# VHH binders against Short-chain dehydrogenase TIC 32, chloroplastic (TIC32), part 28

Target 1, 322 residues: Short-chain dehydrogenase TIC 32, chloroplastic (TIC32), of Arabidopsis thaliana (Mouse-ear cress) (a2rvm0)
Amino acid sequence: MWFFGSKGASGFSSRSTAEEVTHGVDGTGLTAIVTGASSGIGVETARVLSLRGVHVVMAVRNTDSGAKVKEDIVKQVPGAKLDVMELDLSSMQSVRKFASEYKSTGLPLNLLINNAGIMACPFMLSKDNIELQFATNHLGHFLLTKLLLDTMKSTSRESKREGRIVNLSSEAHRFSYPEGVRFDKINDKSSYSSMRAYGQSKLCNVLHANELTKQLKEDGVNITANSLHPGAIMTNLGRYFNPYLAVAVGAVAKYILKSVPQGAATTCYVALNPQVAGVSGEYFQDSNIAKPLPLVKDTELAKKVWDFSTKLTDSQSGESSS
Key: E = the ipSAE of ESMFold2; O = the ipSAE of OpenDDE; V2 = 0.75 times the mean of E and O plus 0.25 times the DockQ between their complexes.

## First folded at step 16 (VHH; framework vhh_5c3l_4)

Design i5 (at its last look DockQ between E and O 0.05; V2 from the best seeds 0.00; counts 0 for: pae O 9.1 > 2, placed apart)
Fold by OpenDDE, look of step 16:
Structure i5 (fold): chain B 322 residues (1-322), chain A 125 residues (1-125)
Amino acid sequence: as target 1 above (322 residues)
Amino acid sequence: QVQLQESGGGLVQPGGSLRLSCAASGFTFSDYGMSWVRQAPGKGLEVVSDISGSGGSTYYADSVKGRFTISRDNAKNTLYLQMNSLKPEDTAVYYCARESYDLFTGDTEYYFDYRGPGTQVTVSS
């Protein structure tokens, strides 16, 4: 862990900004999807990618909010190419619709930034009757990635450029349930812990990237998949006087609080920096390779999560056809 | 202590209208995005509409677009939902919910740290 501003092997630190870690990078010709690009580090990610010449598709729940952000970015980055498309990760139907619409545009896809997420909410079920954090943070991105993977493969092959999948995880992945992933109790309200459920979902983001890495290697495609911890971002301390947020703050108190530009640094590093070329199946922090929970290296668990997620997403598609 | 209390629910005929209110206390109301969410029997929680702290940004689910209007009065610490052209499919318990903040991603979407006890809305002929 590169705490206290020390530089890691990459030459960057916890204090590095998204602009710094992408300095000199030319993203011209690349197209990226950024989920959750209407707030937080998603906005900064979209801005900095655009700054480097990347065509950014902002996948957001609120298209009006997205449009406002787009306008702001365009003012800051002359010539920026941004699109806003609706995506609710908590709804498999919305994910499918987004993927279909995206494919219909004929746009290439070089970078998939699975950035959106929710944290430490009370027990709630998604529209698909799945615990909301699991549904949003993991299953939504899982399905999105699955649906767009062929487009990424085609793009990589045709452009002869490396594709990159970037899953935003968290150090909170260490704070999952003792079981790691509770396959049989995803929707168990009685044993629900908001923080552990968050950790579980973020653990699955890492496992998802690891399984993807394996499959992509087997398929012989020039696409990488990595996960990362963006860092703890606290812009308004006044918002954290909530029991759930208090627990979250307590859990991450040992971490350095980052600004939004600092928070987006690792994402942009993994997405665009040449130092990451060919690197797949790694967990990043502070724009450096970090050591995740040893459990994430369990290939059987990763496969199990993959199969479980596949089953859940397939079952929903069957219900819509009847 | 954070408190949210919904009111204005009831029984209406299809095509009717209701106006929900949510009284908020125990926090700086204008600092938070607010949402209306609903849960129908046997269904999951659905976000119906949300509004930013300043009121400058709104969201509506596709199912309610053109029929529902979210608004807020920050001076009164009150959230509103005007529901017009109500349908039987709108039958649910409606909750006022305060949007939370993701400490790791800075995302303000979808998460609620507080919600009221809910108000029943029934649309039936």
Scores: ipSAE 0.008, ipTM 0.288, lowest interface PAE 9.1, mean pLDDT 88
Fold by ESMFold2, look of step 16:
Structure i5 (fold): chain B 322 residues (1-322), chain A 125 residues (1-125)
Amino acid sequence: as target 1 above (322 residues)
Amino acid sequence: QVQLQESGGGLVQPGGSLRLSCAASGFTFSDYGMSWVRQAPGKGLEVVSDISGSGGSTYYADSVKGRFTISRDNAKNTLYLQMNSLKPEDTAVYYCARESYDLFTGDTEYYFDYRGPGTQVTVSS
């Protein structure tokens, strides 16, 4: 039976905030990329990481919006180290440009927070002619991680600090299409379901973290990869309630839906908390290890998704030679 | 103006049936996935069912699978929920919700940009 606010093995609960789960953690010397850091839980993630001394690179679609968020964070956290860089995860060209520019800065990379996402959009294709939720939520992060992995490996080796890759998934990963991943039907408009396509993309984010775990262990590098569900955050649904009912729903909703600081907690816990040291290939919820859909343990499926994603990113890269 | 208007709720005995309707206007209905979302007294929101814009894909929560059927008529801009074998646990306000996207927000599990005022379903002996 569900009880609001119950603490798990970590000592934290669904009500814990990002500040609470990182209290006392010194992130000085760490560098992080947070995708989608100009809105929602991405802002709070960037704020709390910077509060703990982490140098945060905010990877955002609109740098003007990112600059305003950075300004606000610096007011809240004097001495925060924040950079803003342009990234459109729906465009492989943008992802490749971001990675190239990041490497040219010479910055290290300890923490890669694959946070950005879109949810429940109408059927649309990216500029790379790939269904938009799959392209943005999964494939963009897959490519970004691939392009930055050597930087993360070098950073981990040189700093002797554990690297951490954090893939935001969702409990919606349980509600993918019946076949799990529709490899041959990714772009099938006639049977597109916006919610199932979202779930498919989030299932791929769990599978990606699991396959990363396998490969990173084979390579003997000190980098972990985990996935998580951040929680359900109240958004536009409340504005259409009766005004009297909206007050009542708001009071009750804090026991069911998370606030933004609570929504960023699991991400920050996985990224920084010492309790997570050495933990890889796990799915987190409410700042605790949780039970994902059993399908994510299918190593053949994880490899198939990896190979499919590799093929798609290679086919869009264009050949280059010198 | 996007508008969603539910109807068809009421009082029904356990084991009975109801058919909910949701009239949509102000947008290209067939471009959007649609959901039925319910809220029981003092409880949270539950996505009961959803359907793709074309009607080609459907989803059902485990709590209603085999008892409820979602459908849509894109020519009439209307979403339906056929509710059979109703149980007291199905007592809730049922909302018709339009699925949406937001390229500038953090990830959330469910994001609906519009919903109707809801229709009350009460299953009582």
Scores: ipSAE 0.013, ipTM 0.350, lowest interface PAE 8.0, mean pLDDT 84
ESMFold2 (binder alone), look of step 16: mean pLDDT 82; pTM 0.822

Design i6 (from x2 with G26E G56D; at its last look DockQ between E and O 0.31; V2 from the best seeds 0.00; counts 0 for: pae O 6.2 > 2)
Fold by OpenDDE, look of step 16:
Parts: C-alpha cells; sequence; structure tokens
Structure i6 (fold): chain B 322 residues (1-322), chain A 124 residues (1-124)
C-alpha cells in the first residue's frame, strides 16, 4: 500500500487521478463495457475512457439514469461516443439479454470493466434465489464475462490488440468467511454476515480473474485479466450521516479517502496504461501491483469457484427454458 | 441492538395511495441517512428513495418520481413514504434500511440494518 501520497514503482500514488494515469494514452479504436457506469467511480471511469477516445458502452440497471450521465459526459468531452444499455447483474436473465443485445450490435469488445456492486446489505436472495452480494458482485460478472469472452477473443485476433478484463475487487476480500468461500452455505441465512459475505464476493472477483488468466494463457489469446482495489472513496458523506458527524468524519477521513477521480485511477490504469501490457492475474492498488490475500493464489480454489459458478449459471439456464 | 419496523402496507387498487412508516430504535436516528428499498416478485433489490440524516437531501428512483414522497421525523424516530398514484408495477415488499457509506467504491449501496419489510400489493 502506498499511503500519504507516496509513489510506487509505476510512478503513481494513492493521490493520482484517472486522468493522470492515462495521460498521453490514445484509446481510439477501442470499445469498452463499463458496468455500473451511472454512479460513483463508474461514471468517472466512463468519462476518462471516453476522454481518451474509447467507445464506451454504459451497462446500467437504470437506463434513464445512464442517459443523464451520458449527456453530462458528452458535454464535458466533445466527440465522446457513449451508449447506454440495460444490465441488472442480480438477474442472470438480464445478463443474458444484455450479452445477446451487445453481440447483435456487431461492436468489437476490447475492454470489459466489471465495476458494479453492492456492499454489506442484509441477507437477501436475488431473482435467481442466490445470496444477493454473491449474485450481483460475482456471479453476474462471471456470467457476463463468460458470454462475451468469444467476442473479446475475436476482437483481439482481428484487431491485433490486447484485450483487458478488469474486475473491481476490494481489500475487503481479506475479510471473507474463515472457510474462504462457503460453497455449501452460500444461501445460509442463519450464519450470514453482511461484511463477510461482501468479502467472499470480492474474494471471488480476484479468483475469477486468476482462473481467467490461466485459461486465457492455455488458449493462447492476447487478453489479460486483473483485479483491483479502487481505494476508500470520498463522496457526499452528508447523505449518510448527520451533517455534524459527517464533518467530524471528513476532517480525519480526508487524509486517507480518495476523491472520485482518484478512486477511478486504478481502474483506468489497469484498463489503458501501457505499463500494464502483458500483465495478467495480478491484484492492483493505487495504480500499482499489490499483494492480495495469499489464498487468492490457490489455483485449486480458483478452479473450484469457476466450476461452482458454472454450475449455478447452467442450472438457471435450464430452468428458464422449461 | 438496532431495530427497524415497517408498517402501512396492504392491498390497494391502481391509482390508490398508501403511507408507509418505519419506527427506528436503539440508535441515534438523526445521525443516519435512511432508505426505502423494495423487492418485487422476480426482480432484484431496488432503492426507491432515500433521505439524509437531517432531511435536507432526498433521492427518488425515476420510476417513482412525482408519485412518492420520503420524509422523516427525527423527534419521533420515524421514517415515512407517501405513495400516490400507485401502479401494479409498485407491487413489492418494501423495506426500511439504515444507510452506511460505502467507503470502497462510492457507487454501491450499503445498508447495515433493515426491517422485516411490509407487503404492498397493487391490484384491481
Amino acid sequence: as target 1 above (322 residues)
Amino acid sequence: QVQLQESGGGLVQPGGSLRLSCAASEFTFSDYGMSWVRQAPGKGLEVVSDISGSGDSTYYADSVKGRFTISRDNAKNTLYLQMNSLKPEDTAVYYCARESYDLFTGDTEYFDYRGPGTQVTVSS
């Protein structure tokens, strides 16, 4: 970790912005999908990618919200090319619909930014009867990536350009359940912990990227897969706390929390910066390679998560066809 | 331990109105933003509306703008949702949820406590 503005090996720090880490990069000719592009660091990611010439497809749950954000970005970035498409990651049907619609456009896919997520909510089941954090943060992105992978492979081969998959994880991946991943208790309400369930889902984001790296290497394709921690983000704390409390927290937090542009920096660094070329299966923080939980290097666990996720997505597909 | 309890749900015809209430206890109510969240049959979690701790800032989902009004009485530790011009699409279990800040992404929803929910059914 690079605290207090210290620069890492990349030359960037926790204070670097998304624009700074992509300065001088030409993204012309690239197409990206950004999930959760209607708020927070997703918006900043979409803006900065557009600023660098990337065609950005905003995959959002609310298309009206997405359209408003698009309008704002276009005003800020003349000539920006943005599309808005509906995606609810908590619904496998929605993910499949999105993938089908995207493929029907004939657009290439160079960058897949798995950014959207929820955090530490009470126990709830998704439309597919899966614990909501696991369903949204991991399984939705897993299925999305799976469905679009052939498009990415074709794009990479035809354009002779490196494809990049970017999974937003979190330092919270360190705080999963003691078991790491509870395959047999994914929907167990009685033993549910909001924070540990969040950690579990974010752990799976890292493991997903690592397994993808292995498979992509075996397939001999020019696509990388990495995960990252965006950092602690400073947004409008006033909406969540009493104004007096917010000020008190902010007085201390301002030294450790990132702004939204700073929060989007690592994502944009991993997505576009040439320093990351050829790098796959790594965990990034503050626009530098960081050390994740040692457990994420367990290839057997990564494979087990892959197989488990495959089984869940296949089962849902069979049920919908009946 | 933090307690939240919703009330006011029920069956109503299209075009009708309901007023939901949420009673909060065992925490300083005014220190926290509060949200109404709903889950419809076959749909995922949706944030319907939220209000800041002081009540000076509000949010509405596009689907409910102009029809729903969120408010709070910090002296009574109570959150409200006035729902007018109800539609069949508003049928869901509605939850009162205490907001926490998502420090890591800033674009995700974080609730540390939620009530058991109240059923709202809009049908002819």
Scores: ipSAE 0.021, ipTM 0.335, lowest interface PAE 6.2, mean pLDDT 89
Fold by ESMFold2, look of step 16:
Structure i6 (fold): chain B 322 residues (1-322), chain A 124 residues (1-124)
Amino acid sequence: as target 1 above (322 residues)
Amino acid sequence: QVQLQESGGGLVQPGGSLRLSCAASEFTFSDYGMSWVRQAPGKGLEVVSDISGSGDSTYYADSVKGRFTISRDNAKNTLYLQMNSLKPEDTAVYYCARESYDLFTGDTEYFDYRGPGTQVTVSS
């Protein structure tokens, strides 16, 4: 029943790597932001985009770690165009500062890769008094996208190049709370489930891409928005298993879990592959269009999440949304 | 619930040294990367240093490189920060933080827990 390596309609499979799905693609002249680019598949995403000629701005919480990653990428890809900028997605102030500084550089923006995330933490509030997974995975990216959208619109018009917003979601979006999104219980510690809160945040990332699609089409701009599941990544097995069991699980897991190059493939496919030109409002898995939870097609829910997120991000700026 | 408790802060003159400790409990300490994070008055949070779960990979902010040393003792569930050649600019609340891990992205950039912090004041 496990058909690992089976190609989908795109010609790619769960085993395809980020390099394979972008083979022959010329990204010269494109500029991208990749959040969470100092670890995991964010590193590989930044590496492969830069390998294809894209100018990548690595948006990372720790710029020293980012600088080390940049150095390693340049060793592998001489001539890579990389910048490192500080971004803490759990802090709306940090997101606003990042966006302001990005605009001050005068850089264009073609590709916004909303990759960073946290998973399964115990109940915590961000400095903005919002449950941490929702704040980091969804609201931080929501605000970042909102603040940079005019730059993306200007870039697409001036360059005549399609802009692409890529939201990392997860199959865990299917396992949100039973009501989908708990608008009135986001901060409710007593009913908090760490895995369902993760799923909720990732469900909101799909809904965000879908509402963006609607609004961008209404505005007549050449920018697409899509979401994806990258797959589960074979790293840090010791965190979930004792060391001796982790060796045994690792031997089996290579048939189920993805390597980092494989985990970054869907992101890079959606970001760069010509097959995705004009495709918007879709959910991808294994470098193919996939079926998400049917609830994400509920346009009223997508708008409700959008309005809720707008209110939360506006209330932190000191502006009244009344 | 995860417990992180910092100690070892205090008042020190410029050029002096302090050693911060962080006692960890209620989780498998060696499975997690750890960080020291500080917040100076009126400033945002700065990651000062981090260390892998095994202790064999470390990183330092440029502002402290060569002066501060992070270490951990996994047998004692304790994280340390040796701070030498202290400057007034090092005045801050120092927090011990546990790094998160996202299974789907491998992202470790964020913290899922931190302690209440310990005050370090560098002043003559």
Scores: ipSAE 0.181, ipTM 0.609, lowest interface PAE 4.7, mean pLDDT 87
ESMFold2 (binder alone), look of step 16: mean pLDDT 82; pTM 0.821

## First folded at step 17 (VHH; framework vhh_5c3l_4)

Design l1 (from i4 with L103I; at its last look DockQ between E and O 0.75; V2 from the best seeds 0.00; counts 0 for: pae E 4.5 > 2)
Fold by ESMFold2, look of step 17:
Structure l1 (fold): chain B 322 residues (1-322), chain A 124 residues (1-124)
Amino acid sequence: as target 1 above (322 residues)
Amino acid sequence: QVQLQESGGGLVQPGGSLRLSCAASGFTFSDYGMSWVRQAPGKGLEVVSDISGSGGSTYYADSVKGRFTISRDNAKNTLYLQMNSLKPEDTAVYYCARESYDIFTGETEYFDYRGPGTQVTVSS
């Protein structure tokens, strides 16, 4: 059987590029935020969304690097509408400042692409005294989404256009700690595993999209929330000495490992393709609905993560920078 | 193995200056962005500054903008932090760190290796 590279139900495969999965889609009139848009697949996501007429706000930690990326995109895509805004997802103060500044622009918001991430760092605490991978990959995006949700709701109502929240997760969500999410041990240095902490943060990205789906349906809001695995990106892999990388590129790496245009495809498919209209609470791979770890379907766990994250980001509960 | 070694810390008076160095080995230094992070006793880590692999893009935390300058010498595999107008609140252990590579997104914003750190103490 010819599994690898074969087209799925969508008509797309692991080989499809972001341009291919958005061919013929007119994104004119849509506004998107893409986090982590100054490197990796975030750049390609911003480029292809802008190619389809979307007004893209690149939310980046290094605005000088973001400005260079914007200039490169504008040269490649005549008429691209791009803005660069500073966002440090490891800092709740930065997330709150970003959201406030975004709202002050008066811009609508149709597409929120929670793309940024870090992987497998040594044990470190953020400025808010929270383990760095959990703070950056999950809590930063959780808070950003929370603060911008009213803008997305008003945009979807007024424009009668479906809003879409897209959370980049990873197949690494399967490799979290044995307890799934360590609510009482997020900051426990003595038992910290860099790879399991990464998996934990990515599991939370899936659970976040699933709880959003439940709440948005309860509110009767025309906004969908989905998660995805973009695939492993081949760039720079030979320069890293990493046991997890060796496993990730094992015997099937040729069939799973992607170029940057291929790595951005699933994100752009979920963000723009009409096939995804009305689809919410799903996990995507290779521009198709895929089966995540069964644990992500546990609605009580998703609610527990939501409540835990709300407490950590609430000014009454543990906020570091009010 | 990736190795990072900080040096140049010490005791300095308020308003003084120090230059931190970080010697890097075990990887192609110019291909990676680098960061300086600090930790005061009993506090979380603060990312002070970072610099792209080429040296063309820099970032500074608001707490140090205008006082600190990050630089690198790719021929010597060395990262620097020039710290001017030092304040008592700059007292911390300073770590250099290599930006991490996320194999699933290709992002490099945060780090996967750090050195043992160097102590900076600002007092009279």
Scores: ipSAE 0.141, ipTM 0.572, lowest interface PAE 4.5, mean pLDDT 86
Fold by OpenDDE, look of step 17:
Structure l1 (fold): chain B 322 residues (1-322), chain A 124 residues (1-124)
Amino acid sequence: as target 1 above (322 residues)
Amino acid sequence: QVQLQESGGGLVQPGGSLRLSCAASGFTFSDYGMSWVRQAPGKGLEVVSDISGSGGSTYYADSVKGRFTISRDNAKNTLYLQMNSLKPEDTAVYYCARESYDIFTGETEYFDYRGPGTQVTVSS
């Protein structure tokens, strides 16, 4: 593995930056949505995509924060095309509103970067009465992807360019509940584990991408769906006093902490690098194909997650699942 | 240990005002964005407002825009929510919450710690 700076098959390593892995790539004419683009590697992802000529729609909960980030990026990248739109992934209504507003712009959609997320929070319910990590990290992105998929299909067909869906997962997907996905206990407070719930949500991100890959293939569309582990981002670890986070830190210790540019590298690699063309249903790490938990290869589980997620999102809209 | 403690809740008539406070300890207050969230009976958590660590950026839910104002005093490790023109639909337990940090993505849009909450009841 590439944890010590060695280059993988892609020619990139854990030390590679988002700019390096996209060097020479012309993203002109592409439009991308990046969720969580107001903080963390989402900012760097938006910046680097913009740097490569991609029109980036920053989907953020705090539009003021997004606007500030946009301003900063525009200063750094002259001519950058950035939009800020409000999106709260923890609210299906917000997701639907975002999708509707996006469609109303008439913009194409080539790249969907499902990047936003929360980690290891206490048990809380979303506005839709769903465990917050599951709701935000998985269901929000699931619904967003679902609602924008036709736009992506249309864009891919019209532009004759490959569409790419990128789900930000984590190595934490390995640390889900023993059951893998607790379909019947998503909202069970009594058995809730903040870290396992995080892992579960991230596991679902991988399974979502895998099921999408299957469906996209069946539909004969030129769109890929992949998941990835961005790495551990360099941060002040002293800020983490939560015992669950402490455990997480211990787990992360086996990895090299990355800078924000390094942290965004795998995302940008999967999103823009031509080496990834035609590759779908894979899990990436350090800008290379990696091996996820074997469980993610369970097509039945992936389908079950899909159906479960569909049911939850349909129930909220009052629509019957067909 | 991270601690958050809300105060200032109570019973108020429609159109009235309340000012909530949140005392924070156990962490560098200015390093974190803070949020007010609320939970009405039988409903999920709703983000009401948030403010960046420096106080330079704020967010408000559509339902409270123009009525609520979030602020913070980093010297006092205190978060505030001025609530004006209160409505019955504002009735909820209000929580002070610290923005979470995803160590893998650096994402900070949501929260990881929350106070015990303070009850706000708007009724005629």
Scores: ipSAE 0.311, ipTM 0.679, lowest interface PAE 1.3, mean pLDDT 90
ESMFold2 (binder alone), look of step 17: mean pLDDT 83; pTM 0.829

Design l2 (from i4 with S35H; at its last look DockQ between E and O 0.17; V2 from the best seeds 0.00; counts 0 for: pae E 11.1 > 2, placed apart)
Fold by OpenDDE, look of step 17:
Structure l2 (fold): chain B 322 residues (1-322), chain A 124 residues (1-124)
Amino acid sequence: as target 1 above (322 residues)
Amino acid sequence: QVQLQESGGGLVQPGGSLRLSCAASGFTFSDYGMHWVRQAPGKGLEVVSDISGSGGSTYYADSVKGRFTISRDNAKNTLYLQMNSLKPEDTAVYYCARESYDLFTGETEYFDYRGPGTQVTVSS
């Protein structure tokens, strides 16, 4: 029903832009981290957050690229406060370094936008010997969130403002492996499917947000965690020779594909729009609450993903949970 | 079909130099950022360097900064990596990789295709 540009309950639609969904919002005093802010909707997210007065830390793998983007944003948004910091989500060491460096700045953290990701790559192992999509899309963000959570809690308490964690998922979460999450086969090359692995990683993004919501509630902190589908971004489709996607995009692609401003809309909506205040553990699409795969409501699965992710991240730090 | 093929690897003494090449086919080479990545024995993949489609932007890992130079010839569909002042720590299989694109986020930080790799061994 959302495909035809109809407005949802939020008053926004698939055609809404990031600027539109944040119109009138004052983000002054807020600080945000945006992963993957050097390309794609991450750039637009950083721009629009900045436009609304948010101090944005661009967490990017390529700091030179980030610097260029920052420069461009500053030209567009006079007075924008942007920082560029290096982050490779595929490396736990890099994630830890980033978190440490961020904490050392003394900056508050109100908004964590877990936006970066890779899609449908061949089977590859990360620096930590973990399947790259799982490592980058999920585990990196999981660890980042974990490491910065206390900063967010402190910030929320001190500022008396709601913190927001936003996980960029995808409708692709519906196309995970039949098992949902293959805990024992994350690194199984023989049964690897690039698309299913992508789906699995994106499924974990949703489950992560849901489990986090539960924990945040239990902790009594004023922080929300949500996941979202940004939509398919209108870019040079010629780059995607995935025949399955090409066929699906056909003559109706123009109706399904979003511009970068449209693609960033749901992220910015979830991050800044007051309509989302107090909303946690939800999956958003087209700047509206949407229904994810029923599997994501499995609290046991969410917990299992959490525990599994914790184990993986702990094992790399050499810190045996005592 | 997208094809990438690395060449130029070999055995070299510490302090030596190598020039890697990657021949690309099956896609519009200039439209894609390209990466050099490496994998040492028992280690995961490491991004060494990348270059934008136009060649106007480059990245280098800290470990290779000042020693390695990435370049490309779009007319020849070829990616290059000049490696100077090689160290034993640079020993790895080096891969040429095409920059990936996430249709949902537009993210391009990683790669979607890579070649079979070329072995670089730095040893006395």
Scores: ipSAE 0.311, ipTM 0.663, lowest interface PAE 1.5, mean pLDDT 90
Fold by ESMFold2, look of step 17:
Structure l2 (fold): chain B 322 residues (1-322), chain A 124 residues (1-124)
Amino acid sequence: as target 1 above (322 residues)
Amino acid sequence: QVQLQESGGGLVQPGGSLRLSCAASGFTFSDYGMHWVRQAPGKGLEVVSDISGSGGSTYYADSVKGRFTISRDNAKNTLYLQMNSLKPEDTAVYYCARESYDLFTGETEYFDYRGPGTQVTVSS
């Protein structure tokens, strides 16, 4: 890009807010799950979807924090429909419990917003003995999507409304390990790189959306799956830098970094904007179709990641049932 | 102003025990999960353990599982780490850190506002 903030083909830019990209859209009758809805851009995503009439289920790790966010949104948005449900994406048991509880409510599901993410700098394993960033960012959402897909298919058929699966990735997907995905070394502490492991997990989120697109098209189902980079969001720079460096970084950062409303824009655009109707298997940035790392177009890699993830989630299911 | 103060480190023989404390102030302690993080000489940071705000959920690194116990007293705004069966490999500076959800995309876990640390040395 030659200049920051230039409008793309959509008519929106990196500076556009979630409210702006959904202006005039009527989400009444739609039901959405938003993971990670208790902080950051997840809060703004939930708020704007609710503002447009969507019934939002906030899937959050800490329900106390979720309840506080829900109270604040209800004060801002008359008639908002919000529920808070516990979800720890690092735990397959929690994901299965969430999916079972969601199905028992009888709620439809139009929009699945796989928003949550973690960045654990030191090496750590999940409760399921899987490297934490891979387990949380990718496997948790993979399993959640798999368990809820029948509900989304039924909702799409009965309502005749397009279902949308939205996977938050990151430009960090470009900085995965050299082999792309290190299937046999996911848990290898000695060669662990926190940045590359984060990038690996986000690369898998793009590949997941691409494989979903293939399978949903083969099934003839009116559900789309897309991935996106929300942008780098300005936050507590002073905490990490001395005062002079923080000022210098801040002077440059206003041209690169987004506010929270701007950071939620691409998610809300993909989730609700009519311009995205029928669009699937694409990677978005700044509310426009963008070019991801070419490796994500490797259909054999996408299938391999899918099969690997299926085996890992099936193995835990078998262990839990025994 | 958020403050964390670690204490309870020292020199101990292999197989011995130590109990670390972290006094917290400047925030609503019970609203936040907490971590213990360590840094051995010449190595990167390792998250040793964490505990939820209520104290109902805990996690341990494989290297310490079964030997260390994290706990908290929300009435005293204090985090603890009971370290048993200590090994020379446990020698490190230990830090307490507050859970944070404010760095990039959605609900992002990142440790925040660690204290000055307390030295644990396990030797002869």
Scores: ipSAE 0.005, ipTM 0.193, lowest interface PAE 11.1, mean pLDDT 83
ESMFold2 (binder alone), look of step 17: mean pLDDT 82; pTM 0.821

